# VH-VL binders against Cytochrome b561 and DOMON domain-containing protein At2g04850, part 3

Target 1, 131 residues: Cytochrome b561 and DOMON domain-containing protein At2g04850, of Arabidopsis thaliana (Mouse-ear cress) (q9sj74r43to173)
Amino acid sequence: QQASIAWTYHPHNATLDLCFFGTFISPSGWVGWGINPDSPAQMTGSRVLIAFPDPNSGQLILLPYVLDSSVKLQKGPLLSRPLDLVRLSSSSASLYGGKMATIRNGASVQIYASVKLSSNNTKIHHVWNRG

## First folded at step 19 (VH-VL)

Design x1
Fold by OpenDDE, look of step 19:
Structure x1 (fold): chain C 131 residues (1-131), chain A 124 residues (1-124), chain B 107 residues (1-107)
Amino acid sequence: as target 1 above (131 residues)
Amino acid sequence: QITLKESGPTLVKPTQTLTLTCTFSGFSLSTYGVGVSWIRQPPGKALEWLAEIDWDDDKYNNPSLKSRLTVTKDTSKNQVVLTMTNMDPVDTATYYCARYITYRWGSGSYFDYWGQGTLVTVSS
Amino acid sequence: DIQMTQSPSSLSTSVGDRVTITCRASQSISTYLAWYQQKPGKAPKLLIYGASNLQSGVASRFSGSGSGTDFTFTISSLQPEDVATYFCQQSYYTPLTFGQGTKLEIK
């Protein structure tokens, strides 16, 4: 599975700029990246950004979620609740190939995020998945 | 549609405390990615960043003035208050409040809307 | 603190001329630089953010470029209303710091 992440930390206000690189596995699939504030490598409790096609237009959209114990690994939309965006200052997603690109198996996606860290937090627990 | 306005005394005596209020409209300090900063400019001189408060009530002060500065917000009133203690004639300047857009990927932070500024003179 | 040094401190040129102002940071600030225009008795106005992004509503004759330590602000064709002092500002390090300004006049 091709996935990677790049980041830049900004000392001014403890903001972390992130770029997650993922790949879709189907035209109706999803790719998600996020942070678990409590534990590493666990989806439950994570605050995530999920990229998927708009059901009406087919265009790439990115929405935030808080994942709880009801979330199951699915190929369709995850059961979730809206993310508290207090620590997320911005986010976006793009496909390689630009606006003319279509979501398909093998389609590359970039998820961009700017996250404000706690002043005493120097560790980030990343999570990601796709379906 | 977005406006900011500074209010407070325009004359302060040395050693006294300056209290300025920034009243804004057209945006909310509950909106993520948004803050309000205070910047001052002595007559004919460069701009100096003083302090910032953001939507999450995090506060940042210029280290050179940190001990003298306090910034607070009242989101319900759309107001931010700056307090600066032990004023000196060297602190004479036009004081601005400005909306601060926090870091966005690849763009950094910037001040996109400013108040008109208020001239504060420190004199005995 | 990060020192922002602008060049020149002042310049006088003619309407229609190309104007170039530079800003140098004492350390790398990536692209976290903004440019402001300040007219006498007025507050600064944001023109460019993120080194090269034109603020909405700003004339297209204004532009910015650069990354790291060296940045350039350009007016492609100077207009009479462009007479002002221009400032750069870094947002990479605390405290936020501004350049000393460049006073632009018309001959």
Scores: ipSAE 0.143, ipTM 0.768, lowest interface PAE 3.1, mean pLDDT 89
Fold by ESMFold2, look of step 19:
Structure x1 (fold): chain C 131 residues (1-131), chain A 124 residues (1-124), chain B 107 residues (1-107)
Amino acid sequence: as target 1 above (131 residues)
Amino acid sequence: QITLKESGPTLVKPTQTLTLTCTFSGFSLSTYGVGVSWIRQPPGKALEWLAEIDWDDDKYNNPSLKSRLTVTKDTSKNQVVLTMTNMDPVDTATYYCARYITYRWGSGSYFDYWGQGTLVTVSS
Amino acid sequence: DIQMTQSPSSLSTSVGDRVTITCRASQSISTYLAWYQQKPGKAPKLLIYGASNLQSGVASRFSGSGSGTDFTFTISSLQPEDVATYFCQQSYYTPLTFGQGTKLEIK
């Protein structure tokens, strides 16, 4: 499993820029990354961005979620609650290989996010998973 | 094209409240990483940052002046307004509004466009 | 507040000379530093951001370097239009602070 994260924090205005690097394990799979305010070891209860193929076009989609134990990612539409981050200002995802790249086992994905943090207590637990 | 322009009184008396308006064009305060700051320069002296308001409506004031300063914005008019209470002759300066941009990856925030400035003189 | 101290306070050199101005922060500001040019009666102009990045539309003779507390600004070959006051500014801590300026003149 190959995953990494890069970030830059701007103390002046409490802005955090993030980039997550991950890989898909199937053409109908998903890659999720986000934060968990309560538990750093698990995705349940996390505010996540999930990358997956559009069921109709096969194009990469990125959507926000708050996960609970009933959520299961699969090929097709996701049923979940909207992600409620502190203040998400931007997000995007891309595959290596540009517009011609497809979601397959081993395909690399980048997920970008920028968030505004509350002053004091800026500790954030990062989580990720795939299926 | 990006422009900013300060407007308001150029002469005020001690203890009065100064209200300055920054009218801008060519950018949006709703865009990530964009904000407007007020900065002053007393004659022959260094620049002093006063206050700012950003894309998320967050406000930041210079702590030494915090109780005297109010910054607001009106996005429908592309305006940012500075109110500064209890003016004193030491507040005589050229007042600028400037746009800042937050550079995402390790570069910080800096003022890339400035208004022409308006000289405010405080005297009896 | 972070104190930004520039050296020298003024400088007089010849056209074509290499000019170096330094800026020191009272504590580490990483690379969160900019350099501005200000001509008499005009607003400052951003030249360098993030300590070393040249702002678009700025002449390539201007450059910057440094990190932490010690920063340098360089004009590789002074031109007549470069007569101005130059300021550094940190963007790591609130309040944002500027150096006192370096007045650059041609002999």
Scores: ipSAE 0.149, ipTM 0.685, lowest interface PAE 5.3, mean pLDDT 81

## First folded at step 23 (VH-VL; from x1 with heavy chain G106P)

Design z3
Fold by ESMFold2, look of step 23:
Structure z3 (fold): chain C 131 residues (1-131), chain A 124 residues (1-124), chain B 107 residues (1-107)
Amino acid sequence: as target 1 above (131 residues)
Amino acid sequence: QITLKESGPTLVKPTQTLTLTCTFSGFSLSTYGVGVSWIRQPPGKALEWLAEIDWDDDKYNNPSLKSRLTVTKDTSKNQVVLTMTNMDPVDTATYYCARYITYRWPSGSYFDYWGQGTLVTVSS
Amino acid sequence: DIQMTQSPSSLSTSVGDRVTITCRASQSISTYLAWYQQKPGKAPKLLIYGASNLQSGVASRFSGSGSGTDFTFTISSLQPEDVATYFCQQSYYTPLTFGQGTKLEIK
């Protein structure tokens, strides 16, 4: 309800250019968006981008993950995972209100991503969540 | 720093095959989201995109020239090679190689670094 | 192929003036457009990508706007070093295509 996505398919290089719009529900929370190559409606196995506050500065951080049951999200620096198969080719995140904005309940975040599609895939399963 | 340089013959006779090499430094085609394109400019005329090849060995050719063009890469030598068959005087142009990156949003072949270009003249 | 039509083909104006160049695509290309500057004897220099994003290291007097088929490139205050030919380029469909160029001169 509080989330939306806008996208453009780029036929020259078979890439999706997208912007995910989400909101934080806590000043120490997180917002994630990603894709699952194997199963719709499941988080485990997804290649995700997680936006959250830097534990030291409070500034917005965006990091990539492959989710599984052992991955834990916390205020400390998160471990990155090696390159995933879907090839998320670019990413960034910003808060509504620019560099003066702070992460808080209701703060809006935009996650920008470019995803190079493998093969002739015209359908992609995406997931999002927050905490 | 990022540089590209075109090398190869500057004079070619009609019907011969042109081979141009783009040698680059400061980046690698093993890097995700990076590619190199060949673009030419006939004297006093608009730029014409010829072909491109990226880190994932995806190749794209101008359809009007597709049967004449071959693009290959050697990532260990930081080189991209263009081969163009059956040269004709209308192919006289300055040939450039240029880098693009697709990890910007929005994605695209936007050529942020160019070689100096090499003039190839096709004449008897 | 997507035809890129620039207007005007050439123009002459004074230092300090605002310069506007337009580019029209024969089909929608969303925002997949770049603007380049080319000085005599040199390779093109990327100024704007994605229709409106200023390339790193490019002066802030340069800007771009538009989407779909109609695009505008602007120099807010012309400087002597801006004398060049300017090209648009679409990156949406294969083959990638360039406009014919706009030659900018100082009166």
Scores: ipSAE 0.211, ipTM 0.714, lowest interface PAE 4.8, mean pLDDT 82
Fold by OpenDDE, look of step 24:
Structure z3 (fold): chain C 131 residues (1-131), chain A 124 residues (1-124), chain B 107 residues (1-107)
Amino acid sequence: as target 1 above (131 residues)
Amino acid sequence: QITLKESGPTLVKPTQTLTLTCTFSGFSLSTYGVGVSWIRQPPGKALEWLAEIDWDDDKYNNPSLKSRLTVTKDTSKNQVVLTMTNMDPVDTATYYCARYITYRWPSGSYFDYWGQGTLVTVSS
Amino acid sequence: DIQMTQSPSSLSTSVGDRVTITCRASQSISTYLAWYQQKPGKAPKLLIYGASNLQSGVASRFSGSGSGTDFTFTISSLQPEDVATYFCQQSYYTPLTFGQGTKLEIK
């Protein structure tokens, strides 16, 4: 299935409400969405939210990651850490079907994010991937 | 623990400029996702949002009053200042400052702590 | 601007009664709605945010529901201290706007 995104911009406080719609390709897979503050259409440099199953419970979890050149070079494990450069107000993820839904090939996931933009900017470079 | 308090003149003459200061404690305007808003309420009437300033120093005014409103902050003093020019008797109201939680899906923005308000009367 | 219309404008009920106040937005505001309680001479107090989330420290007899354009505020069992004016507030559109208020009294 093809990914899609819906959004609403709130001029009140320059916040962009985003909902990314993705699909898992395996029970142990991941789906990621994020923003690259530096360049368009590149995962490297992006600040991403990655949804994947908890290895213990199988429940969907969403964690933030900062992708840099070290990730591309596989210099070390990718560790979750708070996003920088991207003003993420809130984030969450859910599977279609609710909390009792299971991650499998074809499972639909929704990633919600609220991002504050610069006062005079209404454009972002977003990226996504899955595995 | 969180408190806000409005201070300034309670009587303003028409055409004069109103300056109100909001002094708060229990939180910081350096905290991401937090801001301070000004809301007013004419006697016996509904509330009207005036302006906001957030941790990022971004400012937002009610479009209907934008030309008359200026909001600034001094994070070190935990103060937010509202100026409103060309006051008119119709601007007579209780003015509140309030902490607002910036937009977060799916809750939006709301005011979780308010000052006691200060009645400003515009009269010649 | 988004118009928030509350119903009723005033209400007089008895202690222990179930109270229902509605708020209608002129356009869909998703769940970006808050409910406030304002007692005479006091500042508004946040009761509900995000349409249905009870603010910390608020009595459980208060609740909210709805999405889109129609919202409901409920007091399951009215208490004497609940006498106040209640306001809804939308944060989906700028400027932020409030309902005209519902004045709640005890018979």
Scores: ipSAE 0.053, ipTM 0.736, lowest interface PAE 3.9, mean pLDDT 91

## First folded at step 24 (VH-VL; from x1 with heavy chain T102Q, light chain Y93D)

Design g3
Fold by ESMFold2, last read:
Structure g3 (fold): chain C 131 residues (1-131), chain A 124 residues (1-124), chain B 107 residues (1-107)
Amino acid sequence: as target 1 above (131 residues)
Amino acid sequence: QITLKESGPTLVKPTQTLTLTCTFSGFSLSTYGVGVSWIRQPPGKALEWLAEIDWDDDKYNNPSLKSRLTVTKDTSKNQVVLTMTNMDPVDTATYYCARYIQYRWGSGSYFDYWGQGTLVTVSS
Amino acid sequence: DIQMTQSPSSLSTSVGDRVTITCRASQSISTYLAWYQQKPGKAPKLLIYGASNLQSGVASRFSGSGSGTDFTFTISSLQPEDVATYFCQQSYDTPLTFGQGTKLEIK
């Protein structure tokens, strides 16, 4: 899986701006990207943004979750507690190709997030996956 | 038309509490990267950043003064309020409120619009 | 706190001259630096942000450069209306700090 991340940190107000670049592997698939302030590179305990097509309209949708260790990982939205420790300020997702782009195998997606950190010395582990 | 204007007392006695109000228009404090800071300038001296409130309602104070400073906002009135306790003659300065912008991919925060400033004199 | 030191403290020069003002940070601030113009009795005006980007509506004779600890502000051809105090500001870390200023006069 080819994926990349760009980021800018603003020490002034502990704001981290991130953009994740990934690809879909099917027209009904998903791309998930998140950060885990407490544990290295794993989905459990992560604060995730999941991009996927709206089941009814097919439009790109982005939803935030915190993956609780007590919740089994599943495709699609998970019931988890709200974002904590890293406060989501804003998020969005877009497809390469502008408004005419569609979700399909190989479609490129950009997931943007702006988060506030609780401390300037916080280490942040990034995770991602797709299905 | 983006404007900011400072209001409040221009003369304060030592030990009193100063309350200044910044009334602004033409922008929203809920927009990412936008905030309001209080900055003062003693006569003939450098500018000193005091306090700030941002789009997430987070507040930041200059550590050298932070026990004396409180900043709040009222988005329904487009106002940011600075409270500074235990005023002393060395606090005599022109007090500005200024809008800052923080660009997502740019370097830092910059004050692109300033109020005209209000001179606050602290004396007996 | 990050200290910002400007040089020179004052400068007197002629219309049409090239003006150079420097600003040094006490630690690296990357490109997190702005330049302001302040005329007597007036609020500061932003000229340059991100070390080198010209603010909208600012004359093209103003420019900035540098990164890390050493920054330069330049007026390519001084005009009479440029008489003011100029100062830098770092926005890398709290507290945000300003240089002490450079007073520019026309002789």
Scores: ipSAE 0.206, ipTM 0.714, lowest interface PAE 5.2, mean pLDDT 82
Fold by OpenDDE, look of step 25:
Structure g3 (fold): chain C 131 residues (1-131), chain A 124 residues (1-124), chain B 107 residues (1-107)
Amino acid sequence: as target 1 above (131 residues)
Amino acid sequence: QITLKESGPTLVKPTQTLTLTCTFSGFSLSTYGVGVSWIRQPPGKALEWLAEIDWDDDKYNNPSLKSRLTVTKDTSKNQVVLTMTNMDPVDTATYYCARYIQYRWGSGSYFDYWGQGTLVTVSS
Amino acid sequence: DIQMTQSPSSLSTSVGDRVTITCRASQSISTYLAWYQQKPGKAPKLLIYGASNLQSGVASRFSGSGSGTDFTFTISSLQPEDVATYFCQQSYDTPLTFGQGTKLEIK
């Protein structure tokens, strides 16, 4: 599980710019990064951005998901929806190699996210996973 | 082409409320990392930051003037409005609106475009 | 509030001279420091952002350096059109604050 993260925090407006570096393990796989507003190091409860290939075009897609505890109880597909507890100002994803790059095992992906934090909060519980 | 222009009264009586409008073009306040600030400068004196409104509609006021300042935006009109209550002769200054840019990677935020400024005189 | 103190407040130099202006922050502002040039009756013009980045379209004779609390603005070779007041500005924390300015004249 090779991953890294870079960030810039802007104190004046409590904006956090993030870049998560991950790696796909399959052409049909996914890479996700997010924030858990409630607890550290847990996917459940997290607000995440998941990067995966478009099933039709194969192009990289990045969508937001809210991972409620009910997610584990559902056998249906996870549906993307706007993040509610995390103030996401911007997000994007890119593959190394640019737009012509293809998702495959070993493909590197960058997930960019910018979030607004509360002015008195300097700690974030971030999570990531892949499959 | 990016432009900003301040408009409003140039003469205000003491205790009255100043309303200035910043009309801009060439950019959008919906763009991440972009904001519009109000900055004033008394004649022959230093610059003072007053307030800012950013892409997320978050507002920031100078604490020293917070109770007197209100900043709003109309994205559809590309306008930002500053309201300052209870004006006093000491508030006489050239008032500028400026675009604030936040650089995402690294520590770099700045005012890259300014209006020409409007002199507001507070006098009875 | 973060206080920005410039030095000197004024200076008079000759064309071609190297000009150095300093700005000190009352606390660390990392590299959240910009330099502006303001000519009489005009709005400030951004010259340097992020302490050392030259704004697009600005002459290469202008430069900035520093981090933390101490910053330096330099004009490698003063030109007549450089007569102006120069301001530093921190964007590390609100309220955003400016230095008191340095009035630059030519002898």
Scores: ipSAE 0.716, ipTM 0.894, lowest interface PAE 0.8, mean pLDDT 94
Fold by OpenDDE, fold request of step 29:
Structure g3 (fold): chain C 131 residues (1-131), chain A 124 residues (1-124), chain B 107 residues (1-107)
Amino acid sequence: as target 1 above (131 residues)
Amino acid sequence: QITLKESGPTLVKPTQTLTLTCTFSGFSLSTYGVGVSWIRQPPGKALEWLAEIDWDDDKYNNPSLKSRLTVTKDTSKNQVVLTMTNMDPVDTATYYCARYIQYRWGSGSYFDYWGQGTLVTVSS
Amino acid sequence: DIQMTQSPSSLSTSVGDRVTITCRASQSISTYLAWYQQKPGKAPKLLIYGASNLQSGVASRFSGSGSGTDFTFTISSLQPEDVATYFCQQSYDTPLTFGQGTKLEIK
């Protein structure tokens, strides 16, 4: 999978601004980026932003999800909810080409996020995936 | 039109608490990258940053004065309030509130709009 | 704390002259550097942000450059209305800090 990330950290207020660059693999697909506050390279435990098409309009939607053990064990459905542990200050997503762009295989998506980190935390474990 | 204006007492006795209010218009503290800072300047001296409250309602104080400073906001009134305890004559200065802008990609952190400032004299 | 050291502390020059003020940070602040102009009895006025970006409405004779620890503020051709004290300010880390100022006068 090909993806990239650009970021800027502001020590003054411990704000991390980032832009994740991903690519959809289908018109009904999803692209997700997030942070795992506990361990690296693990989706489980991560607080993620997932971009996907609105089934009615086809427009890009970005929603937050908490991927805990209950989700992995399929004890309940995956439902969007505000992130915990990870302090999301702002977020948005856009397709390359603007609002007129359509989600399809190969469609590029940019996920923007601003996260407030602990003033003593200069390391994050970020994760991403698509489907 | 963006404006900021400081208000509060201009004379404070030693050991008393200073309370200053910054009333602003033309912008919102709910906007990402926007904050309000307090900065003071003793007569004929350099500027000193005191505190900031940002769009997430996070507060940042100058470590040298942290124990004495409290900053809060009232969004309904578009006001930011600074309290400074145990005032001393050395705290005599012009106190400014200013809008702080933080550009997402690290090129635009600055104070672009300032209040006119209010001179606070600490004297017995 | 990040110390900002300006040079010179004061200078007197002539109308039309090129003016250069430097600011050195005690540690790297990337481009988190702004320049302000302050006239007597007035609040500081933002001139340059992000080390080299001219604030909207500011005369083009003002400019800034630099990154890391060394920064330069320049007035290409000094005008009478430019008499003021100039400050650099870092916003990289808390506490935000200002230079001690450079008092600019005209001979």
Scores: ipSAE 0.835, ipTM 0.927, lowest interface PAE 0.6, mean pLDDT 95
Fold by OpenDDE, fold request of step 29:
Structure g3 (fold): chain C 131 residues (1-131), chain A 124 residues (1-124), chain B 107 residues (1-107)
Amino acid sequence: as target 1 above (131 residues)
Amino acid sequence: QITLKESGPTLVKPTQTLTLTCTFSGFSLSTYGVGVSWIRQPPGKALEWLAEIDWDDDKYNNPSLKSRLTVTKDTSKNQVVLTMTNMDPVDTATYYCARYIQYRWGSGSYFDYWGQGTLVTVSS
Amino acid sequence: DIQMTQSPSSLSTSVGDRVTITCRASQSISTYLAWYQQKPGKAPKLLIYGASNLQSGVASRFSGSGSGTDFTFTISSLQPEDVATYFCQQSYDTPLTFGQGTKLEIK
């Protein structure tokens, strides 16, 4: 599970620009990256961007999700919704190879995100996973 | 074509509030990495950054003038408005609005387009 | 605040000469440094951004270098139209700050 991340922080306006580099493990898989505003290295509680193939076109889609205990405990379906505790300014995802690239095992994906951080906090707890 | 233009009074009395409007075209303030800043320059002196409003409608003021500055935007009119209270003769300067560009990956940030500026004189 | 100190404050040189202006930041600003040219009665014009990137449409005789605290602006061959005041500007932290300017004249 190799992954990497690059980032730039802009103190002027407390903006964090980052790019997460991951890989898919299947054509119907997903790759997610996010921030847990409360705890380090925990998916539960995280605000996550998940990249996955469009079920109709197979094109890469990136949607935001709030992961709470209900998701892990299967108390409800995982539904995309705007992030609340993380101020997401922009986000996008792309496959290596461009728009014509195909999601498959080993397909590389880049998740771009821009987050406005609190002016008093430069520490973030980021998480990632895939399936 | 990208343009910015400052408008407002050119003469203000001490203690009064200055209201300047920046009307821009050729770009959207909703575009990530784009902002509009106000910058002033007293005659024969250096430039001083005053305030900025960015693509998220976040506002940033020069701490030295924070209590006196307010910046807002009107998206429908492509306008950014600066208000500065309690004007003093020392605030006499050419006031510019400029487009602020922020690159994601550390290529710096800068003002690539400027208005021509408007001279505001504070005098009784 | 981050103070930007330019050197020299003024200089007079000849057409064709190499011109070098320096800018020092009171603390590291990475490459968050821009250079502007301002002619009398005009708004500043962006020449260099990100310390070393030439703005589109700007003559190739202009260049910038440096990172951290020390930056250099260079005109490889001074032209008559280059008479102006030049400013550096940091965008690393709030408030954004400018150097005091360098007034460039031709002998």
Scores: ipSAE 0.817, ipTM 0.915, lowest interface PAE 0.7, mean pLDDT 95
Fold by ESMFold2, fold request of step 29:
Structure g3 (fold): chain C 131 residues (1-131), chain A 124 residues (1-124), chain B 107 residues (1-107)
Amino acid sequence: as target 1 above (131 residues)
Amino acid sequence: QITLKESGPTLVKPTQTLTLTCTFSGFSLSTYGVGVSWIRQPPGKALEWLAEIDWDDDKYNNPSLKSRLTVTKDTSKNQVVLTMTNMDPVDTATYYCARYIQYRWGSGSYFDYWGQGTLVTVSS
Amino acid sequence: DIQMTQSPSSLSTSVGDRVTITCRASQSISTYLAWYQQKPGKAPKLLIYGASNLQSGVASRFSGSGSGTDFTFTISSLQPEDVATYFCQQSYDTPLTFGQGTKLEIK
């Protein structure tokens, strides 16, 4: 529930700039945000950005996924599926405490993205989750 | 330090294909929100936006001219190329290339740097 | 296409006078509007972007305002170097379109 989003839209080239604000619930957790072009209010089929600690360094990383049922039920590190079905122009993630901030319970994260939308896609369904 | 310069023929005959090259420096076409557009101005008339190519290699053409226009970029040479087929005397104009920027949180895209322009005359 | 209707098409006024030029869009373009100056034989120069934001290096006597369909460009005190054609441009939707221009002369 403790999530928010800020955005602006550029009709000229159908570009959506956004920043999603979320919070980690553990030092080994994840925070994800994405869009579902086909179905409202569900993660399966969504194109998501997931922020989580790098297994080696513990630093924040952000990776794109297309979710299916196997990802929804997985515990532990996610398997990457590099499907570029969301037209992502740029993305990044940061913790509110700057470069020295650490991932922990209650740590706030911003997921920043710029995406290109189809001219036929007039409705945007977005989803988020954490674990 | 940002510059753009148009190059290509200044005289073409009707039905010929015009190829113009925009050579630029001081910026990258791989940077989010940056692109190059072609804009022309017939003598004494309003500016007309023709085509653009952006940081994702997405292309946008003026619909009234879409079948005649091709735009490509070569980031290794810092060039954007416009090809316009089936030239006619009404296409006589000064042709500009211009950098546009899209302000990520601002309102829209605008042409902040322009080339000097090249007059292309179409006559038999 | 979004049509930009600019007024007046020309004007002649004195150094020191306030100059006002208007643009009307055929549909709402929010604040997705720019103003340019073009001197004879030269490329356009961006003055105002986002309807009201002054481009870096542009004199403070230039200003813009408006949103939706009605926009105004103002020179607070005309200077001799301001003799040029001025035009607006919408960046809301393709094709990007320009006003026909306002030719400004000093009388």
Scores: ipSAE 0.242, ipTM 0.719, lowest interface PAE 4.2, mean pLDDT 82

